# VH-VL binders against Large ribosomal subunit protein uL10m (mRpL10), part 45

Target 1, 224 residues: Large ribosomal subunit protein uL10m (mRpL10), of Drosophila melanogaster (Fruit fly) (q9vpl3)
Amino acid sequence: RGKINIQRPKAPHYERARVVAVTQPKYPELPKAKSCFKTRAERTQQQQENPYNEIIAREVRNWLDHSRLVAFFHLSSITADDIFRVRVQLHKQNLHLKSYGSKIIEQAVKNTRYEAIVPLFHSNHCIVFSPDPEKTAALLRIVRRVPQMVLLGGIVEETMLSRNQLVAYAQMPGLHAVQAQLVQTLSQAPGHLIQQLQAHQNSFVQVLDVHAKNQMNEETPKST

## First folded at step 1 (VH-VL)

Design r51 (framework fv_romosozumab)
Fold by ESMFold2-Fast, scan of step 1:
Structure r51 (fold): chain C 224 residues (1-224), chain A 118 residues (1-118), chain B 107 residues (1-107)
Amino acid sequence: as target 1 above (224 residues)
Amino acid sequence: EVQLVQSGAEVKKPGASVKVSCKASGYTFTSYAMHWVRQAPGQGLEWMGEINPYSGRTGYNQKFKGRVTMTTDTSTSTAYMELRSLRSDDTAVYYCARLHYTGWFDPWGQGTTVTVSS
Amino acid sequence: DIQMTQSPSSLSASVGDRVTITCRASQGISNYLNWYQQKPGKAPKLLIYAASTLQSGVPSRFSGSGSGTDFTLTISSLQPEDFATYYCQQYYSYPRTFGGGTKVEIK
């Protein structure tokens, strides 16, 4: 392809270890830290249990490499019929909705510039891919009608963008030069962008908590 | 054992092109980006660009854009860097390096010396 | 482009000395900094990544610290095999840039 003259977000490898540590149970005492190595049998079993994951991880890497537009969504409970209708509508716009397990995504982005996205996928998620970044407006129009899909952020022309930046990008004219300039001005420092993406995810979790509490209380708004 | 082995030294005249190869072994070639870094005699390291061996997608340092092309051959696990319109100040050792976990270079090739003189 | 400035450009030290090398970025790069060692006639070797994480197989006498714009590589007790040039490198933004290098000469 060509020169990438836009600031690329990169997360240090230790953030992966941090995320894994956070998802693992925390214990008061860790006296067996030195015994945390795998035996040959455990390594062999792990490989045998995960051969399918590596094949699908290659598929994910292929989608990331061939797509100039990638959008990340949190996916709430949705019926098979509803998600099928959304998938069909997206396909008509050359937008490809895919769902992968968090472990598969981690394997796919390991040793790539996109490793920082892993924390976005610890809960239910889906990803939309397209080779055409001009379809960002069509994507957002379709997803606005699907409350179960909450936009977390994305990648446009290999640049990570927050939800608000993707919305701004969608409003741009379809001229390549203007769009490239906008992506350059919208690009963020890696730490700041990841914080923004995580903040959107955390805000959504808070919204879910409020919704759950309201359902437990069985309160309904009353108006005249 | 993970290793990168580069092609031999080249001597070129100004205006010529050079194509350096980097053969990878000991890992899945398509799973890691390959970068190119050069070092002029007595000078520091200068990043030239990168290539994704799976997709063929490249990114070049603006300083070399228009003169450099990076390619790969997945069937032989080999990366290539071609630099055109050579000038005397392109005399340098050219390294390929694997990008480990998106952030650092490990391992590095042994280097290919390219001398540009008339 | 992010400019990486190393100091000193060269230094001479005795075996057993504590050596400190500084790297300064022209803008904030968080902890997206690596340190490499290059011995004469050889390719660079990774020592430290993400500012402070020691690469597997690298002696514990090497350590890194810093964040934002100011970074330090420390060798707690210099050994003869540590004669080399050391480079910092940022991976926060394109293009990736290296410091000018610090040549460590053993007396």
Scores: ipSAE 0.005, ipTM 0.429, lowest interface PAE 14.1, mean pLDDT 76

Design r52 (framework fv_romosozumab)
Fold by ESMFold2-Fast, scan of step 1:
Structure r52 (fold): chain C 224 residues (1-224), chain A 120 residues (1-120), chain B 107 residues (1-107)
Amino acid sequence: as target 1 above (224 residues)
Amino acid sequence: EVQLVQSGAEVKKPGASVKVSCKASGYTFTSYAMHWVRQAPGQGLEWMGEINPYSGRTGYNQKFKGRVTMTTDTSTSTAYMELRSLRSDDTAVYYCARSGFYNTYYFDYWGQGTTVTVSS
Amino acid sequence: DIQMTQSPSSLSASVGDRVTITCRASQGISNYLNWYQQKPGKAPKLLIYAASTLQSGVPSRFSGSGSGTDFTLTISSLQPEDFATYYCQQYYSYPRTFGGGTKVEIK
């Protein structure tokens, strides 16, 4: 299944080319003495001359505009092989795992209705996008096996949902109309929801505790 | 000021069990993981496992599976490590060490160490 | 298990020397690597975390670099108090593993 990206040549190859361009060193090659560090002046100049930040901010806006499901995760230490396997498994369900820097996310959502999500990305994070909100249950099943990814909340049908509300949405009957009705019901107090999401970020110890529990569970046998 | 104070040296016979304590102070005990690391004489450091004091969940190095148990007493801010079926090669200094979670997963404070000697 | 190999196992140096210690992981660990200093009869002390971030209170002569599999600890100008054993440690996966240590001795 590692061939799945080849079977979607146009969009996946375009995304891969863009990701490779962004992940390529943004700094020119330097003598060894300078390659271990950069002066403040060098960093400032390279940041100002970098054209990729706007390109990636536009990519984030396109994902938000075309996704009816967006889920936000805290991401801890995970191997490249493990995250690759997760990406492949999610892609089979039309779920697209993306990682962007906090500055790029802020640039992308500035002056939009999603500006309130910026505080969620002050630490290590990743985002899952999908055009299909019915995939919320599949997303939660897959991520349940990945203790390094801790669900913080999300957006379904342009409505901000807490972790618990996303779980509730995933458990609804499989009728699209019923699920849409639940989303409307959960959105009746948007200010209260944003406050709850911010409170969760302020309760960092609670999020850390959940992650640590999940990580230790994976490493210990059920009998011990 | 953060401090981890361990119990005193132990001398045990092969087949016995030892329980080492580590009393924490100067921070919120449940906000950090507690780890146990041992060091045999003249040897390097070996990670034994960790415990989350808030949840009680543990993760052990498979080398010690079935012989080690880590516990905490939140009311006294004390962590315990019990090692059973002791062998001569369990002779070591046993350290407790604190870590955060995720990005702060490094051992910033250590106990002074507890010497456990296993001899006939 | 991720195996951590340190080189050299020991080295002799004089005060004022530049000392370089290397640590190699058996698989990629990104920047999830810490460095510790241990003096005889004492508990280890954290020097550097996340491969290159200096712990508060640690002298600036200590620096760390590297990512993936190859990591380096550098002491730019060795002081008398720096004669100790140094350990690298990965926290990328379980179990957490340490390098075998590098003993820095007086020449």
Scores: ipSAE 0.000, ipTM 0.415, lowest interface PAE 17.5, mean pLDDT 76

Design r53 (framework fv_romosozumab)
Fold by ESMFold2-Fast, scan of step 1:
Structure r53 (fold): chain C 224 residues (1-224), chain A 118 residues (1-118), chain B 107 residues (1-107)
Amino acid sequence: as target 1 above (224 residues)
Amino acid sequence: EVQLVQSGAEVKKPGASVKVSCKASGYTFTSYAMHWVRQAPGQGLEWMGEINPYSGRTGYNQKFKGRVTMTTDTSTSTAYMELRSLRSDDTAVYYCAREKYYTSLDYWGQGTTVTVSS
Amino acid sequence: DIQMTQSPSSLSASVGDRVTITCRASQGISNYLNWYQQKPGKAPKLLIYAASTLQSGVPSRFSGSGSGTDFTLTISSLQPEDFATYYCQQYYSYPRTFGGGTKVEIK
């Protein structure tokens, strides 16, 4: 009452969310089928035009609609067993790790304020959803031990937050008034925020390139 | 055909409450969010809040100081907006509107005139 | 809250005229802007969403442009049924906010 006046905006197709909730498998024994680890071929196939893309995009939309916390990650090479263990740990905290092709994400967020996030997903990625924003601290604690998952940013209460802003939010999860105020204070234009997130990723890659080039320049082959 | 039909005009005294209804037809009621927007005479449009008909979750504009409540009745495909502690500056036409994905209000009710006078 | 400023507040035009209405946001909102048309005594009608995407069933003489803070709605050849008040609305952040409206009236 009064303390939190703005909740997560609701989306169309709530019947789909209901169907998804009822039919959604509860982390079955086949972790490969539900991990964010994918072979290059599997990922490429998912990104191609496909008549089932609208069904999967609707699933993504339902996750976005019913999640007050959405976190975006860059994903490096990880074994199916390792990602399965991470998924199990996240699930215990009501955190749901999903992986979708960039075309599916584009279809899901098309004509929404989150359309600007699409460029984030042109590289290898996965997303964590939760209806509970207070789980942000638990999420960051778990992924701290998973070097293959690099936090890019997220959405809390429909507000785009950078990595640093999301980390700041995580430090105050138990105070609703403080959480609401923080989200309002941290809000920025999604386009500019996405550009900033992409620039930081590119800076990291550039640092690696400089290091590699310095290593190559230091190499002195046995002369003839 | 999508239609949103609202309840009739109301005249209230300051301090009273008003509950406006919005009956939806022509689409799956639980699949689209419903928003409430008001317009004072000669003034612009003002967003009041939204509701998810499937879950019942709501989001309100803080301007209404905790005096607004939005509900739905899925069995009748009807959304409700109750505004309490009415003031003379609450005199307005109140609209319900269906949300098209996180973007826009694509179908609107005809409006309910609420007059608050002493 | 994000403030939406429309200009002009009103304008007079003749059938066949090209009409341009502007909308300015107090901060960057990317392309998260809608345009609505409201005729006297009627509910608003969605014309354009995502700054430039025409709603189905809306005549092609309506177009929207802009991004960031400055947006325009253009009616290429005004028709008698276009005399109405037009509103912009941002959906970038909550609360959602509307412009003050631009009344397009007969010259």
Scores: ipSAE 0.006, ipTM 0.427, lowest interface PAE 13.3, mean pLDDT 75

Design r6 (from r1 with heavy chain W99S D100G Y101W G103D S104Y D105Y; framework fv_romosozumab)
Fold by OpenDDE, second read of step 2:
Structure r6 (fold): chain C 224 residues (1-224), chain A 119 residues (1-119), chain B 107 residues (1-107)
Amino acid sequence: as target 1 above (224 residues)
Amino acid sequence: EVQLVQSGAEVKKPGASVKVSCKASGYTFTDYYMHWVRQAPGQGLEWMGEINPNSGGTGYNQKFKGRVTMTTDTSTSTAYMELRSLRSDDTAVYYCARSGWYDYYFDYWGQGTTVTVSS
Amino acid sequence: DIQMTQSPSSLSASVGDRVTITCRASQDISNYLNWYQQKPGKAPKLLIYDASNLETGVPSRFSGSGSGTDFTLTISSLQPEDFATYYCQQYDNLPLTFGGGTKVEIK
């Protein structure tokens, strides 16, 4: 009678194993104690589903779509009073200072042409909107006195500009001024061209005349 | 008291250049923008440009097509406006005027410098 | 460029008269308008800034009103020292531009 090795019970016969498998009480999986702590993923998902966030995101999109000038700023340690002062100054120039959460911005610009701005919103930031790109100079003028506002970049006429490019843009003559200059330059060009063309023709005729005169002088036989 | 004192009258020939100075006193020179405005005889006022004495940043009216250069000397609190390639129609009184950083109104003006361009 | 049109170009008035000068912008400039007074042989003097704000030291008989495209400078009771040329100036956009001026002459 083979010693029943109690330490390694022989696997039951296939049929017995099936019966045991079917008769094993399926103990309901203890409800995984829903950790009262919503996972970061659940929190993020709940934040995305907040109808209020959608409304704000829509607002942000509207501002982006209707603005020809958008400037992004990092805010260092600034008081509410200072922000208010800056806001008032900007408002006087029809510049609109807004602040939105990074998540809202992400939601607002997701799958849009503005998606590239998301990396700019890792800290305290504000955005200035304007329907007028010519207000760039005014904007920079105002913020120059606010060291707490650091220009990061912007969007002008649907083009994303670096800080340096935005500064350069502000220093350029207004579009109308440039257009006027262009028109003036173009209006002067035909006159100069005509003069140059005429000058060449006149020079050519003179050279031909000189050549003709020289030939005539060579053909005059020295009447000995 | 805030004062802007400009250089004296100039008579120039066509094609020449003129440089007008404006000495500021009675305030911190670098805290305000300096503007230049000219007025032809019997005509209105024309804005020429602005300069930030602190940064050296300039903005010019494109009407002058690069003929104008504005500079400042912070050590003497003096602003300069140079107009090149002078024409007869550049005959005017030239004013320097101060504005704040946030505003584009001119609260103080120089006495004006008459520049006459005559062949 | 924003064009500023002043009306009238000149007017005659007597001491004590109410004088009204208008300035029209070619586009909406909100309240970004200033008024200057210029006397013969003198530099312009700021009277009103931001359409309606009286500059310090300017008499209360001067007032500014308007927004958008139409602006008005009013002198409630003309004084002898008020005979001068008046200019409006916009700063909504660069370049800064002035009106053609209104000369107030003695009748």
Scores: ipSAE 0.021, ipTM 0.530, lowest interface PAE 5.8, mean pLDDT 84
Fold by ESMFold2-Fast, scan of step 1:
Structure r6 (fold): chain C 224 residues (1-224), chain A 119 residues (1-119), chain B 107 residues (1-107)
Amino acid sequence: as target 1 above (224 residues)
Amino acid sequence: EVQLVQSGAEVKKPGASVKVSCKASGYTFTDYYMHWVRQAPGQGLEWMGEINPNSGGTGYNQKFKGRVTMTTDTSTSTAYMELRSLRSDDTAVYYCARSGWYDYYFDYWGQGTTVTVSS
Amino acid sequence: DIQMTQSPSSLSASVGDRVTITCRASQDISNYLNWYQQKPGKAPKLLIYDASNLETGVPSRFSGSGSGTDFTLTISSLQPEDFATYYCQQYDNLPLTFGGGTKVEIK
């Protein structure tokens, strides 16, 4: 045995602590002891309760609450200089390019009608926010020059739209009533829309893979 | 925002002791563990131990147990690492790094303190 | 102690290359693995935590995968600022242990 500590303990012994915990009011407490080796399950639970993810998730919810236009993109490898230039061009049009981890997106949209979008963010991604849905056409013009950004879909006036629906919205006259009518007509159930968006993402990955192989292994027909 | 600022370089003789400090700012000092990690010239990273500033509880790597003491001063948000009975193979850069209570990933590091042990 | 083995110990690459670094644990560590980047004369910087989670502010070209004993850090398109030494670190059991490091050098 090691040296005996005759001082009164600051906290109950493990067995007593467990009994006390069971009888305490049921409210979550952050564990304080780290010297005891914790289990894998316990570590996973604490990771899911990361307070920093909550702070950033609140930022994402704020963007969602104040944006009438949200566009989702797959983001291929791009240099820091190039993405900065894209951000500058977008900012001139009141379009705000943001990138967040998938767990943060999941936490931000939890218990909302947008929860279904989480699977879109497993791969490299970015999101563009704007309070002005009239800027959808400007957004698409800017990203047309950025091959690394591939449109997956978006949210306009709180309605989830596929890529094709968002493109159609951008092409409409700037009449508010006509645009609102189109959005309602083109809207899809979130489950069906997510399936379409994921299929598009998977199709894009397949097309990109085939294109990369063709670039390396085959002559591209010359256009005139 | 969050910063860990360490004390300056030390040159010691074999058998001496060294005490390195790490001053934290930009967060609640008692909400995070402080760890010490060293790196010998041209070598990899080696974990030395951890301290809980809230309780004063420590956990040391067995390689250093008996030679290392970690302490904190919560009034100044400063962590200390004292290494005794220095040998030439203790020549290294010593880093302090912050982790959560159950998360052992180091999101912020001190700039490092070079300790040279020469005869 | 859990032994962490990184391969390769060094590699030479060009800007735009896809770089893959592997880390192998001597026993099952589930997903309790982190990746750090260290530039010469600087402290390490957290890149990936819990095997696959990208730290805030880290470019999306970095990704981590794996579970159990075999882990991979991938840089999809190497940039000039990515030339550094990379370390894996397990936290399934104390003491915390690091891989030997992989130095990514200019070709």
Scores: ipSAE 0.000, ipTM 0.384, lowest interface PAE 24.1, mean pLDDT 76

Design r7 (from r1 with heavy chain W99E D100Y Y101F Y102D G103W S104G D105S F106L; framework fv_romosozumab)
Fold by ESMFold2-Fast, scan of step 1:
Structure r7 (fold): chain C 224 residues (1-224), chain A 119 residues (1-119), chain B 107 residues (1-107)
Amino acid sequence: as target 1 above (224 residues)
Amino acid sequence: EVQLVQSGAEVKKPGASVKVSCKASGYTFTDYYMHWVRQAPGQGLEWMGEINPNSGGTGYNQKFKGRVTMTTDTSTSTAYMELRSLRSDDTAVYYCAREYFDWGSLDYWGQGTTVTVSS
Amino acid sequence: DIQMTQSPSSLSASVGDRVTITCRASQDISNYLNWYQQKPGKAPKLLIYDASNLETGVPSRFSGSGSGTDFTLTISSLQPEDFATYYCQQYDNLPLTFGGGTKVEIK
């Protein structure tokens, strides 16, 4: 990564704390342990009715409902400091990097047209949200320098797009109508999108590390 | 399409100042640092400084510090570079260039503004 | 300041030739190096970023390699439109510094 001069904006102490506070939602405290014996039925019911999952699921649905841009990434091993620096850069562009467990995502998208994305989140993942679809170019340029984050696809204006379709969208002129027409033209059936995303994921199994040529570019990803 | 369009050629006498403009289009102006790079006739590229259009924060090459001022006008998506106390060795083509976010690559350049300093 | 030294300062080549340009940094800059192409009377154009990544729209005959202090730009089969001056540039630290340039001219 860039060893940036101190004159360039790095996350200063106060700004770092502020970004962390903004990007990490507040959740109610859950009890760490139960103080007495529970019946088998009581324990099973309590585990099934985890209020934390419901609260986060509502948050995810709120992000999906109010974001015109949603991008899905596979996340390889990355240090906490590196992902924090990425989060700071994204936040400056009104791009919000979030990570949620697969169970929570499943609960959030159940009974919605986005239910097909659930299989994408069975491995390490993260999602970027933004209310502004014009930020797609900004998003892709930031993550181009983060080889640990591999674009799988996304949702623009409620339309599911593959990696290549998102890249094409980002390269279009900033005319809203033209971009909307492109999204419509590039849109794929959920099954086809999942197949493309699975082919990309399967490619990683064959390689110990992500090569530079496997980073984001304008080319169609090569299948296994 | 990303475009950076610079102001026209200038001819100045030694001791004068020059202010070059660079109008950006096709992207969100405040999302990218803008850099200024000059090139003397027949010579290589020399970095002058950078500006963050979102904050107005600047960083200047020590060689030009005290003589250069970089500014932006967010409402018109325009960056400015003013160089004062011009000398004959300031004769050069001056370029504005967009930095790929905060990661150091200059991905789009203006067409250049020729500044000639002669007595 | 980090000094960037390019070699050769100029070279003569024919269409179809393999051309290699070298760039040396005065200190370790990891992979924080870019390559630019400049045609006479035109602004520079980004070719390669982060030492080895090809910028969008740049032909595949261009490639970059190296890390640390030694870097190379290779053109596998020179085309007529490739006659230009090439510059390396480091972004490990400010000020940003460029190599002296390599002029690739027709034989």
Scores: ipSAE 0.000, ipTM 0.427, lowest interface PAE 12.3, mean pLDDT 77

Design r8 (from r1 with heavy chain W99G D100Y Y101D G103W S104E D105A F106M Y108V; framework fv_romosozumab)
Fold by ESMFold2-Fast, scan of step 1:
Structure r8 (fold): chain C 224 residues (1-224), chain A 119 residues (1-119), chain B 107 residues (1-107)
Amino acid sequence: as target 1 above (224 residues)
Amino acid sequence: EVQLVQSGAEVKKPGASVKVSCKASGYTFTDYYMHWVRQAPGQGLEWMGEINPNSGGTGYNQKFKGRVTMTTDTSTSTAYMELRSLRSDDTAVYYCARGYDYWEAMDVWGQGTTVTVSS
Amino acid sequence: DIQMTQSPSSLSASVGDRVTITCRASQDISNYLNWYQQKPGKAPKLLIYDASNLETGVPSRFSGSGSGTDFTLTISSLQPEDFATYYCQQYDNLPLTFGGGTKVEIK
């Protein structure tokens, strides 16, 4: 909670900043062609839709289809300067902050397993996309310092997660990498964590073997 | 091996400035935040701020706002902390410490630099 | 700022004793808390991160528990090398803040 306390280098005196990474979003190729068969009701509904919204909806579908991490946020009042700083921090972690209108989101997720997210976007909102699900911990850490952004939930590896589930996921996938780094710092054996897990498995197997053979004259140790 | 080596002890007069250095080795300098923490004689730990060596982005404790500046030189894997307008209550041991992006857990610490402010 | 209050400020214990140190946050910090050990004249050493995760190389007699506002560091059987000052530190929000410290002294 609280404000972002990371100060960025000041822009030139005219205060115009261009960060190529933020101003040049990369959109994956469109996933698939749409079905050509429509009912009358479906055709009438599509004809009433703004054609520009359909173009942007396809962009959103591309992001959804090609991102392994998608996080949904409620966005409270925030200055353009503050959101720009957040966007730059996120981009450095390969996290892409996007904002789309509710109607565009509805068109993008229509007839998909994610249609249930539509009610989340009837208020002011934003979405963060990334091809790297291991960046979930970095995302939550950055956003925790931005009280105007409230996590609602997300999608990881095509699975919809609640806010609490996404927080739990953030701790799990990064934990092994962090533990490996700590092992490397304290020891010259980088595989120590794996060795500890394997030792526990072997100890458990040995204990089970001993108990299974409790009444036998000879115990045969397990070798693996 | 991973280590942080700090500059030597300093004695300053009130109103002066001090700049402490922290040279990192044994790891990729830009992959970790660098924190600065101080400890007055017989007192507890006080966080001063952090810097991201990759971006140059800093976060300072408001208590030191306007008096502290943190910088890095990635070519020499060295972090710097400059504290200005020194007061007698700035007498402390100043530590640099390496922190993770995810946990802000400080797993590797410098040996400390004693700064004494006396008239 | 999030204020971290440790209790007791000091305690006297004997080798083999079970020692419990408490840390209280002024607001909910979930599990975003680390514990450090500092021996006289030396820099702090990380013991526990993320409230309950034991740092690699730290003896198993150390354990952390708690969430929200109340946290505990436990040493199940105090050893001679454990006489030190212990600090909790929150990382839910900037600025990072430390508890006042708990000095574990020889009885």
Scores: ipSAE 0.000, ipTM 0.429, lowest interface PAE 13.6, mean pLDDT 75

Design r9 (framework fv_romosozumab)
Fold by ESMFold2-Fast, scan of step 1:
Structure r9 (fold): chain C 224 residues (1-224), chain A 120 residues (1-120), chain B 107 residues (1-107)
Amino acid sequence: as target 1 above (224 residues)
Amino acid sequence: EVQLVQSGAEVKKPGASVKVSCKASGYTFTDYYMHWVRQAPGQGLEWMGEINPNSGGTGYNQKFKGRVTMTTDTSTSTAYMELRSLRSDDTAVYYCARLYWDSSGAFDIWGQGTTVTVSS
Amino acid sequence: DIQMTQSPSSLSASVGDRVTITCRASQDISNYLNWYQQKPGKAPKLLIYDASNLETGVPSRFSGSGSGTDFTLTISSLQPEDFATYYCQQYDNLPLTFGGGTKVEIK
């Protein structure tokens, strides 16, 4: 399926500096409007206004808007080959592993309902996106075998879940399918959406807490 | 290319211990968990436990009541499974099988099996 | 422990037949199920992983389906080399558990 893309010299499949340097847009030299010297604060402010950061931030917002499953991970030292193998395995399950700088994440989620996630990204991190929330269990099973990736939390059907809540959610496939149908039916009555989703989510969280506690109790006798 | 080669058949008396080896070749030993599965004559497959060669961390099936110990030697790419206090119902073929650390949980490569016979 | 029940325990079939084997989990295991083939005197061989994905090198006549508690392995046109015992295996929770096996015999 070849689409003729005049703007793209295969850049999406090539990550080397050579291709990035060749395809990167060039800005015309700005006229001399200020002193040749810049204070540290002025240089920092000029970096923040880089238009490339806004383009990437827009990509992040697009992923957040079109994904019904988003999972956040702390990423320890891992080789490029190892992370590539993880990315391939995740892709087979329609799970998309992405890495973005902390400043770009902050810019992308500022003034959105997702602003609360910013503190999760002050260290090395990565994010997994998927349009299919039923893949939460598959995601966590794959990542269980990757000790360098530590689950911090996530968003399922626009609801922010802690690590423990997301793990519990993954263990109840029947319940998440019902929740997905509820969200879909509510799309045609936006005025009632917040109250109905909060009521359902609170009930769902309570069920997950009971389920998680029951499973932990069953495991304890085996360890002794 | 990728192989798991196990030690030869063993005959033991009740109460003795047996230590089965599984030598890996053709891949990076520390990238895969090693699992042990046994099969009694005419019976199905029974999972015994797992070991992570990179960390030495283990997980055992409680059915073996603390009688099993799994170890690895990364310098020789060899995994070991020791079963103590042998009983006649421990007579089985013992298999090692690998599980890739970034996989979904399937055993893609198995050893050829080691027959352990426990008889008086 | 998650109990895995296979049916039938054995079946007789002829070359060219469509064979269906079922596996039932005692609780929801999503798609965390693998299928193995074992010939007498040999180690098991992986056929299907994650309920429906065909392992590399396995013939396309093998297919898997199902999710939750009910799973099926299908051989669309049985070949002479397919006479073996088939096992399902869950990996949703430890301990890992296998089905009792289904022996496919010559009719």
Scores: ipSAE 0.000, ipTM 0.421, lowest interface PAE 14.8, mean pLDDT 75

